# VH-VL binders against Mucin-19 (Muc19): the designs that were tried, part 2

Target 1, 175 residues: Mucin-19 (Muc19), of Mus musculus (Mouse) (q6pze0r851to1025)
Amino acid sequence: STCHVYGEGHFRTFDGESYSFDGLCQYTFLEDYCGQENGTFRILIESVPCCENGLTCSRKVIVTFQDQNIILQDGKVTAVQTAESTDCRERSANLYSIHTVGLYLIVKLLNGIILIWDKYTKVSVILDPSWQNKVCGLCGNNNGDLKDDFTTRHSSVAAGALEFANSWKTSQECS
Below, E stands for the ipSAE of ESMFold2; O stands for the ipSAE of OpenDDE; V2 stands for 0.75 times the mean of E and O plus 0.25 times the DockQ between their complexes.

## First folded at step 1 (VH-VL)

Design d9 (framework fv_denrakibart; at its last look DockQ between E and O 0.06; V2 from the best seeds 0.00; counts 0 for: pae E 7.5 > 2, placed apart)
Fold by OpenDDE, look of step 2:
Structure d9 (fold): chain C 175 residues (1-175), chain A 123 residues (1-123), chain B 113 residues (1-113)
Amino acid sequence: as target 1 above (175 residues)
Amino acid sequence: EVQLVQSGAEVKKPGESLKISCKGSGYSFTNYWIGWVRQMPGKGLEWMGIIYPGDSYTRYSPSFQGQVTISADKSISTAYLQWSSLKASDTAMYYCARTPDYSSGWYEGFDYWGQGTLVTVSS
Amino acid sequence: DIVMTQSPDSLAVSLGERATINCKSSQSVLYSSDNKNYLAWYQQKPGQPPKLLIYWASTRESGVPDRFSGSGSGTDFTLTISSLQAEDVAVYYCQQYYDSPYTFGQGTKVEIK
């Protein structure tokens, strides 16, 4: 299944729900924490407005996977090791792969997640089928049920896109 | 015609290194996954791992992670399986196989197989 | 890991008779988003590499005879040879590709009775 965001905040969840949201905050696009302390990855997105016309010109994407932070910004990708990983786990040299195909930057994670970025506003995430009902965020819960795609950070189903999206702000102080 | 041609049989001693190859032809090598499957003598099939030659993205079975290295050279449409130090228990037939990308996921089953490479490790 | 268990381990069937092989997965390999079972069947004849017979649990690979069919969903799957032929003597394997590692069943040897 594939989740998309593009343009001025147009989203398509894994289960096929379409909605629009034009927020200026940082949001959880996809994660497996879902209210639990134990998680393995998190994908955050931020809209970057155009300097001249106020339109969304790009999206900043931050991927946290294991002890790695992968940042997609300004048409570039940077990877930084996070200090938060106290577990001296054997650093697998192959936690992720980064590849450019035409205009697209593709990040493939070892956990069966593919991130595709056009270096502007379009971000796509493809999941292995095993991630069924194991994720949450703006992309939904990938359980095959369109009715509960607007599951909020608080495990409730929002009535609308705005409530849904706002629940996935990384900071509630951001408006 | 789609073909996967593997390198010839190998006879090795424990502790030796080995790299076997799988060459694809008749299709776009970079657009399909190549998997490796082990079959010990008289035993069943064991999934070892896969590689996407287009970007060398590789996934291993936990049982084989750290035990082998899977790689590919897209310029010559060839995938590799290698050991740094062979064990007697590595004696087996090794198959490479192709699997297409699935548009809504990763990939499907193995639709084409190499002829296999027999690896014998004995003192 | 998803464990694939086939039954029986071996099967002897008379020529022209039906052969049935079962495969059970330790967890469901049905993906709700596309409603597909990520399950394949392979045939391996003596001295040959495996050959794909069925994918998505029930879709026959190109060139595979009509006598081969796959059925089932979720955790229980079946490969059926409606009329066993001499050339069908082989070991058959099921495989899931729902979750890594993409594990195989232990195999079922089909022989002529």
Scores: ipSAE 0.754, ipTM 0.895, lowest interface PAE 0.9, mean pLDDT 92
Fold by ESMFold2-Fast, scan of step 1:
Structure d9 (fold): chain C 175 residues (1-175), chain A 123 residues (1-123), chain B 113 residues (1-113)
Amino acid sequence: as target 1 above (175 residues)
Amino acid sequence: EVQLVQSGAEVKKPGESLKISCKGSGYSFTNYWIGWVRQMPGKGLEWMGIIYPGDSYTRYSPSFQGQVTISADKSISTAYLQWSSLKASDTAMYYCARTPDYSSGWYEGFDYWGQGTLVTVSS
Amino acid sequence: DIVMTQSPDSLAVSLGERATINCKSSQSVLYSSDNKNYLAWYQQKPGQPPKLLIYWASTRESGVPDRFSGSGSGTDFTLTISSLQAEDVAVYYCQQYYDSPYTFGQGTKVEIK
């Protein structure tokens, strides 16, 4: 299963639904919390404009996994540890790996999620089949059915892409 | 039927500008990268650069960085290769070719090629 | 940059005989994470654009005859034509897509003896 976004908010969900949404706030691209407290990860995205009120020049990606925040920005990766700093070097070596191959930067998380970034606007996520029916966000719910890919943060089915995407906004101050 | 159709042959003088095109059809244009490859007369293949039409992100070979501009217009499924000032050493056959994006099986090489555009630069 | 070197520059092979083309990369094109070699082989006939034959070093492109095979790993690769046919007269190129810039070998011309 693969989901991606590129350019001016051109999305394709895991189940094959395509839509456009050009928001400049931070949005949940993918997570497994889905309204519960017992989730394990979040992938957040932000469009970075070329100029004031201009086109999207890049996407910033933030991955929250365990006690780490992995930030993809300005063509590079930065990892910030938020829970325990004294043993973080040993832990980070086993939680994810980062590779550059061809035109892409690839982040593989220990939980089997693969994040691919072209260092520009394109962001893709690959899930193995074990993640079916366990995720939510702008990428959809990965349940093999297009009919409910517009599932909002509040577990309802949106009538349109704008309502759907806005429900996954993480900050109200941005709007 | 997947097809890449390039613009016709060009005969130019040194110092002139030129823009050649590569139009894709029969597939989703934004799911594939478009690369440009130069072949000097009687010589081998030389990769110039590549563009992802979905966001116009480009990568250049260091030897072509600043020498050419690669662009794309996804609304008409067309990629472009442009020179601001041609040199006699730019005389060559220029090919465009598509490569699948990672989400579409990017590991498959350049699977479809245009017919080529012959560019001749002489005084 | 990764430098691709082919050998020989040209070879003449009789119809029905085996043709072997070698390609060496200046550094490994094996990606440890997926255990794949990022190497392709192309065929170019006179007056035509190149045609993809093999990708990932050994996977044959759809529609390519099974007399064409690729082998090797890391830095040393081989394209084999098990029984040369008249239509196989062409220049053959290896290409790495492991790292930017993508690079091609200088080409090997295959002719009928």
Scores: ipSAE 0.023, ipTM 0.637, lowest interface PAE 7.1, mean pLDDT 84
Fold by ESMFold2, look of step 2:
Structure d9 (fold): chain C 175 residues (1-175), chain A 123 residues (1-123), chain B 113 residues (1-113)
Amino acid sequence: as target 1 above (175 residues)
Amino acid sequence: EVQLVQSGAEVKKPGESLKISCKGSGYSFTNYWIGWVRQMPGKGLEWMGIIYPGDSYTRYSPSFQGQVTISADKSISTAYLQWSSLKASDTAMYYCARTPDYSSGWYEGFDYWGQGTLVTVSS
Amino acid sequence: DIVMTQSPDSLAVSLGERATINCKSSQSVLYSSDNKNYLAWYQQKPGQPPKLLIYWASTRESGVPDRFSGSGSGTDFTLTISSLQAEDVAVYYCQQYYDSPYTFGQGTKVEIK
């Protein structure tokens, strides 16, 4: 299953719901925390506007996975260890792989998540079947049911995309 | 001394299976994508798909998705293109070619090509 | 899909004269953040596999004679052979590697007049 966003915030959830939302803040694209403290990953997104016309020129993507913080921005990817580690083998490791072909940057995580970025505005996430009904965020919950794809951070079903998407903002300090 | 050596020509009948190979040597096989390109008799080049042998990540042209399988065995530096059931319309020359991972430099394009494998499917 | 259209489909050029091949993409293949055109040119001589000539629209591959040059940006690209040699008889293809599928042009056959 695939979720994506592109352009001026045009989303398609794993279950096939399409909506538009072009917020200026950082939002949870996908996570497995879902209102609990025991999650294992987060994928956060931010729109990057053009100076000239205010439209979205790019996106910044932040992946937190185990002790890694993987950042996609400015056409490149960087990884920063989020916790102290002295094991060089673990740092080089088997936690993720990164590929580039043409426009695409592709990050494969050990947990079966594939993140694809076109170095512009389009971000896609592909999940293997083991993640069914285990995720939440702007991508929906991947349970095969369109009726609850607008489930907010607080586990209620929003009537519209704006309420849904704003519930996934990561900081209330953002304008 | 980069080389891509493909398996020999094949003459097959419709409905038969086939797996052709592309063996890379003289470079780090897992640092380069391997792409497959079809050239039908008297026609131009068609991109079929690409694989990263290090982890077998693949992408297909929509025209070939579900029609062929692209795979690799990195332990023997070999990529494969296979059909479960050949059609007469599969008669063509098939090339493998490599391209660097963009993260390894400012170098792109298919810089080395195999010699081609002619596949003939006829009754 | 990004459609790559070459012109002309074939041309005949006298030895030592200039040959010019155009390639137009249906969408820009320029990535503004790195300012690179994701476009390559290939030469395919009769009975041989293709050979990379030019990548990033204008960068010659190692070992390619300097009579081959690429130019253009965005959607309009040109391959120029400044002084055609007998060995340059081939079909020439442009390819975009900007967005999947990574399509080729239909090819331009170059012959000696």
Scores: ipSAE 0.036, ipTM 0.633, lowest interface PAE 7.5, mean pLDDT 85
ESMFold2 (binder alone), look of step 2: mean pLDDT 92; pTM 0.943

Design e8 (framework fv_emapalumab)
Fold by ESMFold2-Fast, scan of step 1:
Structure e8 (fold): chain C 175 residues (1-175), chain A 123 residues (1-123), chain B 111 residues (1-111)
Amino acid sequence: as target 1 above (175 residues)
Amino acid sequence: EVQLLESGGGLVQPGGSLRLSCAASGFTFSSYAMSWVRQAPGKGLEWVSAISGSGDYTYYADSVKGRFTISRDNSKNTLYLQMNSLRAEDTAVYYCAKSPYDILTGYYEFDYWGQGTLVTVSS
Amino acid sequence: NFMLTQPHSVSESPGKTVTISCTRSSGSIADNYVQWYQQRPGSSPTTVIYEDDQRPSGVPDRFSGSIDSSSNSASLTISGLKTEDEADYYCQSYDSSNYVVFGGGTKLTVL
């Protein structure tokens, strides 16, 4: 199953719900924490305006997986340790792989999640069946039931897309 | 202590083949990207090929694509370069170089270099 | 694809400061990290600067790196020149295709 976002916030969840939300804050696109401490990853997105008009020209993607932080920004990928800072240059990068296919960057995480980025506004995530009912965020909960795709950060079902998307802001201070 | 030791260089005729080896020690070999970089006599450094830590992903300079094959044996901590259809312009010292990252990070830089092995292609 | 252009040679007296430039032909020099390698005669290259401005352990602080986006170039600066600094210096970056690009190299002569 696949989740997409493109352009001015056009989303399609894993279970097939479509909605539009053009927020300028950072949002949880997908994670497996879902209100608990025992999660393993987060994928965050943020719209980047190109000029004074406020149109979305690109999306920044941040993947936190284990002790690594993978940043997709300005057409390139940067990987850094998220834990304690060190001066050591040696480190394991066995947690993911990166491929370039035409205009797309493809990031495969060791946990079986595939992230596809067109280096601009389109971000797609592909999950294998082992992730059914284990995720949450703007992509929905991947439980095969479209009726609860608007599950908020607080485990309630929102009446509409605006309430749903705003519940997935990473900072309450961003409006 | 990181060490990279190249071997397999020598004299070959145009159209011939050679296989270079690089024995690595002092680090977790399978975790890091490895590259071959060459230097023709009196000339600058030219990147030849790179391979991911797993060995699943390989990249080549246009000048060698289709003729050279990079590979690795992580159980033996050894990097290889199979060179086929050799040309006079392939004459160079070939260096084994280690990256501080896996190729899959999108970073290409080198923190350790081997001593180099000379490949001479006669005409 | 892009190219990195360095001056072919530079010369200076012991104790002085030299700067070696590395100019990127297309795309921004700031798009990807720049490294600098030192190669003394008969030796393999060694890293003197990595990731634009970082020094490996054991490299003296008289070696420094910088990026200048306005000239689309990176620079290696060596102060307090010593005779043992005489070497060829290569800049290196990479593109979004994950391919390595080296500059043509600069021969530093210390008179």
Scores: ipSAE 0.000, ipTM 0.478, lowest interface PAE 14.5, mean pLDDT 81

Design e9 (framework fv_emapalumab)
Fold by ESMFold2-Fast, scan of step 1:
Structure e9 (fold): chain C 175 residues (1-175), chain A 125 residues (1-125), chain B 111 residues (1-111)
Amino acid sequence: as target 1 above (175 residues)
Amino acid sequence: EVQLLESGGGLVQPGGSLRLSCAASGFTFSSYAMSWVRQAPGKGLEWVSAISGSGDYTYYADSVKGRFTISRDNSKNTLYLQMNSLRAEDTAVYYCAKDLTEYSSSWYGDYFDYWGQGTLVTVSS
Amino acid sequence: NFMLTQPHSVSESPGKTVTISCTRSSGSIADNYVQWYQQRPGSSPTTVIYEDDQRPSGVPDRFSGSIDSSSNSASLTISGLKTEDEADYYCQSYDSSNYVVFGGGTKLTVL
């Protein structure tokens, strides 16, 4: 299953629902917490405008996986340890792999999640089949049912895209 | 749903040439890297060549570099392997294989999710 | 360049557990992901494990993969061994210099 966002907030969920939402805050694109404390990853997105009231020029992507934050911004990837302890073995370096092909930057996570970024506005995520029914966020819940793809952070089904997307803001201070 | 069908194998003399084709169906062909993997009679798997979804990037095993050329025609959903200056050690069943990841440069790090049935190439005098 | 070394053959009785090793000759086995393919006689390979320890949809949980940096090896473990598991098994990894590298293959015989 694939989910993507590009341009001025054109989204397509894993279950095939399309919608538009161009917010300027940070939003949960995909996670497996889904209202619980025992999740393993988060993928967050932020739109970066060209001008104060201009078009979206790029998206910043933040992946939190294991004890690392992987930040995609300004056409490059930066990985930062979130835990103070590090494993000096090569295994620590292999929690993810990073590849570049033409305009695309690809981050492949050990947990079967593949993130593709065009270094500008387009962000795509591909899930291993084992993630069916285990995720939530702006990408939907990957359960094969379009009727509940607008599932909010509060486990309700939104009537529209604005309510749905705003429920996935990571900060109440942003509007 | 996904199907890969190789053709073009046969008997060829040392120093000869042969072109293999792989007809793909059931997926967006241009979005996936493709590889050729061969297996000599009674031997193991050996990777031969790979090509990106766009066709802009090609990769070769040292044993075939300069002799084999991988290419694709995305309008026809077909992968090719042009084999020149064939040697007895090129005798093998040749499989075409599809990379799992759409738009991936990880063609060499991801697994092959579908394989064709293979086509036999015999180089003999 | 690196090589992946597997035992030529392994045999075990039905219901038992078998482990097939894949040892990397240079560099760390943990540097790059390891895949495992099953090939029955006369058939094309099929994937049983990818990215060290992940199973494709439809592969039973009797199949598992692991990495051991101390022995510089990857392992494929098949528990509850069944007659249908009899096949050749190949490990595969990669790097930017060698591209795709396959192990020599292991013939699993179910006695």
Scores: ipSAE 0.000, ipTM 0.444, lowest interface PAE 18.5, mean pLDDT 80

Design g1 (framework fv_gatralimab)
Fold by ESMFold2-Fast, scan of step 1:
Structure g1 (fold): chain C 175 residues (1-175), chain A 124 residues (1-124), chain B 111 residues (1-111)
Amino acid sequence: as target 1 above (175 residues)
Amino acid sequence: EVQLVESGGGLVQPGGSLRLSCAASGFTFSDYYMNWVRQAPGKGLEWVGQIRNKANDYTTHYAESVKGRFTISRDDSKNSLYLQMNSLKTEDTAVYYCARDSGYDYYYYGMDVWGQGTTVTVSS
Amino acid sequence: DIVMTQTPLSLSVTPGQPASISCKSSQSLVYSDGNTYLNWVLQKPGQSPQRLIYKVSNRDSGVPDRFSGSGSGTDFTLKISRVEAEDVGVYYCMQGTHWYTFGQGTKLEIK
């Protein structure tokens, strides 16, 4: 199933819900933590406005996967190893791969998640079927039921897109 | 029925101040970006400025000709848009329109709903 | 600022005949998201402006099929296939790629 965002915050969730939200903060696009400590990844997004007209010029994407931070911005990819893991005894070096196909940047994570970025505003994420009911964030919960696609960070169902999206801000200091 | 109704126009002396209001009805005002556009007598349309919705932190942008003198604000609880005009010049004489613009769907950029306008005359 | 230039500035048409208005921008109107935010707006005598066309060629709801928009990059055209009396007014092209600038306007009159 596929989730995407493009332009001025046009979202389509994995379960097929469409909504609009174009905040300027950093938001959890997709993760598997969902209120628990046993998560393995986060995909964060941030709109980059044009200085002169205020419309969204591009999106910055940050992928945190185990001890790697993969940053997509300014048309390029930067990968940085975090200091969070010092127990590397069994860790594979092949946690992800990065491909360029035409003007798209594609990040494939070992866990079956594919991220596609057009270097501008469009960000797409494709999940294999094993991720059914295991994710949360602006992309929805991927459970096959449209009725609870606006599930907030606190496991409640929001009445609208604004409440839903604001619950996925990574910092309450940003409004 | 979607409507925008401006008020507050009038005659003011150069250097004076005036506050315009725009009352919205028939749609969820809080979801939309809002613009002010003006038209001097016998002239074309000129964009004045925009205020975004709450999801975009009520950010404002202004035409260079009014920057520092005009301030756009909104009160979503009253479905109202405002334009505070300070240090008015004779060149600010115009009919002022409020206009709805949506930042939610890229199909709708370009101000799809306009008010009827309110006249501001700056003269001695 | 992006400068929008319209030609002609005035146009007189016999009812039922076609009309064409050109709009040129000083720089490309293709936005970073790949969309072209070129709109056409009509202001009838004594009335507020109303949008007819958005994103180059898309008609707003209620706009008659006789209106069509076309173009790309810096060159755009609005065509009216059969002009009717109710089409009298001033037509403006409006770009939304960089904070709204308008053409000078084209006044359409009936002969």
Scores: ipSAE 0.000, ipTM 0.459, lowest interface PAE 19.2, mean pLDDT 81

Design g10 (framework fv_gatralimab)
Fold by ESMFold2-Fast, scan of step 1:
Structure g10 (fold): chain C 175 residues (1-175), chain A 128 residues (1-128), chain B 111 residues (1-111)
Amino acid sequence: as target 1 above (175 residues)
Amino acid sequence: EVQLVESGGGLVQPGGSLRLSCAASGFTFGDYAMNWVRQAPGKGLEWVGQIRSKAYGGTTHYAESVKGRFTISRDDSKNSLYLQMNSLKTEDTAVYYCARDEAYYYGSGSYDYGMDVWGQGTTVTVSS
Amino acid sequence: DIVMTQTPLSLSVTPGQPASISCKSSQSLLYSEGNTYLNWVLQKPGQSPQRLIYEVSNRDSGVPDRFSGSGSGTDFTLKISRVEAEDVGVYYCMQGTHWPTFGQGTKLEIK
């Protein structure tokens, strides 16, 4: 299933719900924590406004996976290790791969998640079927039912897109 | 002009199989979700199933009455939609329409879930 | 599945007179902020269906302004202010909030 956002906040969830939300804060696009400590990844997004008219010129994407922060910003990918030490005998495995295909930057995570970025405003995520009913965030919960796509951070169903999206802000200090 | 043209209908015996095609022109076919809708003689419209665009995973969904027997597929390089019908029953006798639904972008509303363009239909008769 | 119920099932009107068709859904069609996925479709005799109205009240391109849709939640109405001979056919309401379901259809005839 596929989720995407583009332009000035046009979203389509994995289950096919469409909504518009043009926030300038950082939001959880997709994660598997969903209020618990047993999660393994997060994908966060931020709209970067143009100097003219305040329209969204690009999106910054941050992927947190296996003590890595993968940052997609200014047409570039930067990976930052968050853990300082590892066992010297621990086998290093490729946790992700990065490909440039035409205009697109593609990040494939070892866990079956594919992230596609046009280096501007469009961000798409493709999940393999093993992620059904295991995710949450602005992309919805990937359970095949539109009724609960507006599930908030607090496990309630929002009455509208604004309440839904604001529940997924990573900092309540941002308006 | 935007156009959908169905073909492949005909007479088949119960238990038989038939493949319908829908040829699209005048729009970017790959950006749209596509539906099959049928109408039995003298009856109302009944949704058969849907296939989403590749941007939305290319997933298929079916009405309970056809689940397990019908398969929807698409070939975006040929601007074509297909309905493979297996284990046909007399109750499947109907005119079958293809219909365009969701757009890749949201300009015509938050969800273009309304079947704005329909084909002319192709008749399937299941009879001994 | 959401059940769509239309009244009346048949309607005969004199040309120039108004017509009104009601559609009720078994549950609310309001699914996101301000969005209600209720459509009206017309099938003229011997022709394929054509959509007239989407998202309750929006007319499709080329649809005359004598057609208007209204409603919210579970109760919806299609109104034709001045019926013309070309308006003859079967009218269906259709919801897209879940997997698509259609009303039974309302046959409009000229007296």
Scores: ipSAE 0.000, ipTM 0.448, lowest interface PAE 19.3, mean pLDDT 79

Design g11 (framework fv_gatralimab)
Fold by ESMFold2-Fast, scan of step 1:
Structure g11 (fold): chain C 175 residues (1-175), chain A 126 residues (1-126), chain B 111 residues (1-111)
Amino acid sequence: as target 1 above (175 residues)
Amino acid sequence: EVQLVESGGGLVQPGGSLRLSCAASGFTFGDYAMNWVRQAPGKGLEWVGQIRSKAYGGTTHYAESVKGRFTISRDDSKNSLYLQMNSLKTEDTAVYYCARDLVDTAMEYYYGMDVWGQGTTVTVSS
Amino acid sequence: DIVMTQTPLSLSVTPGQPASISCKSSQSLLYSEGNTYLNWVLQKPGQSPQRLIYEVSNRDSGVPDRFSGSGSGTDFTLKISRVEAEDVGVYYCMQGTHWPTFGQGTKLEIK
């Protein structure tokens, strides 16, 4: 299944729900924590405005996976280890691969998640069938039911997109 | 010779627990995703759940009928797959098979189940 | 879940005659990468299931060329060109595109 966001906050969830939300904070696009501490990854997004007119020029994407951050920003990808390693291992594990196909930058994670970025505003994520019912965030919960795609961080069903999206802010300090 | 051998089946009361094992040989067990599939007496095949290889995160997935009651785990050092079954119901009576799915180096993911074990029988009755 | 429906549910074939089993899915099995993850599995009496066909038309190693799979989208067929006594058993179609689901099974018997 596929989820994407593009332009001025136009979202389409895995279950096919469409909505608009143009927030300027950092939001959880997709994760498997879902209110628990035992998750394995997070994909975070931020809109980057251009000029004084407030239009979204690009999206910054941060993927947290296996103690490293993969940052997609300014048309480039940068990987940073979140936990400092004292080991001098040559090849631990190939945790992801990066491909450029036309205008798109594709990040494939070993856990079966494919992230596609047009280096501007469009971000898409493709999940293996194995991820059904295991994820949450702005992309919805991938359970085949549109009715609960607005499931908030607090496990309630939001009445609208604004409440839903604001529940997925990563910081209470951002408004 | 690639082999999967299940064990641990038996008779158990409703509400009871049972742990099944699947011993793998003849291939690099840790590279493969593994499945449990069951077959009730006189019925067809039903998928129970899957566990991915460590390289693919070791994640587990379950059929809705067993979610919350069954847990799949693996021990790659022992080439073994496990199914912990709790809160057993009479509807869980079946022959349980383990089945091999895919390698961690595969570029495409799918449920293929190319090699199956011989099965172990679980009977849940009062 | 994707529902897999097989027809017929049983058939009896004279040795040497052909057999055909149909499998229909409630949704297209075409994956986004262009692959179709439809498998055929045989369970002989008293034995474990064994896979015969994967990705619609590919035979597993050791499977006789009498067995052939075809189809696309939602309609799939397994054909046995010349049925032999060893082919007796229950045939299942299985989709691997989403959460795995099996057809009801088709029992093949010799007359």
Scores: ipSAE 0.000, ipTM 0.461, lowest interface PAE 17.5, mean pLDDT 80

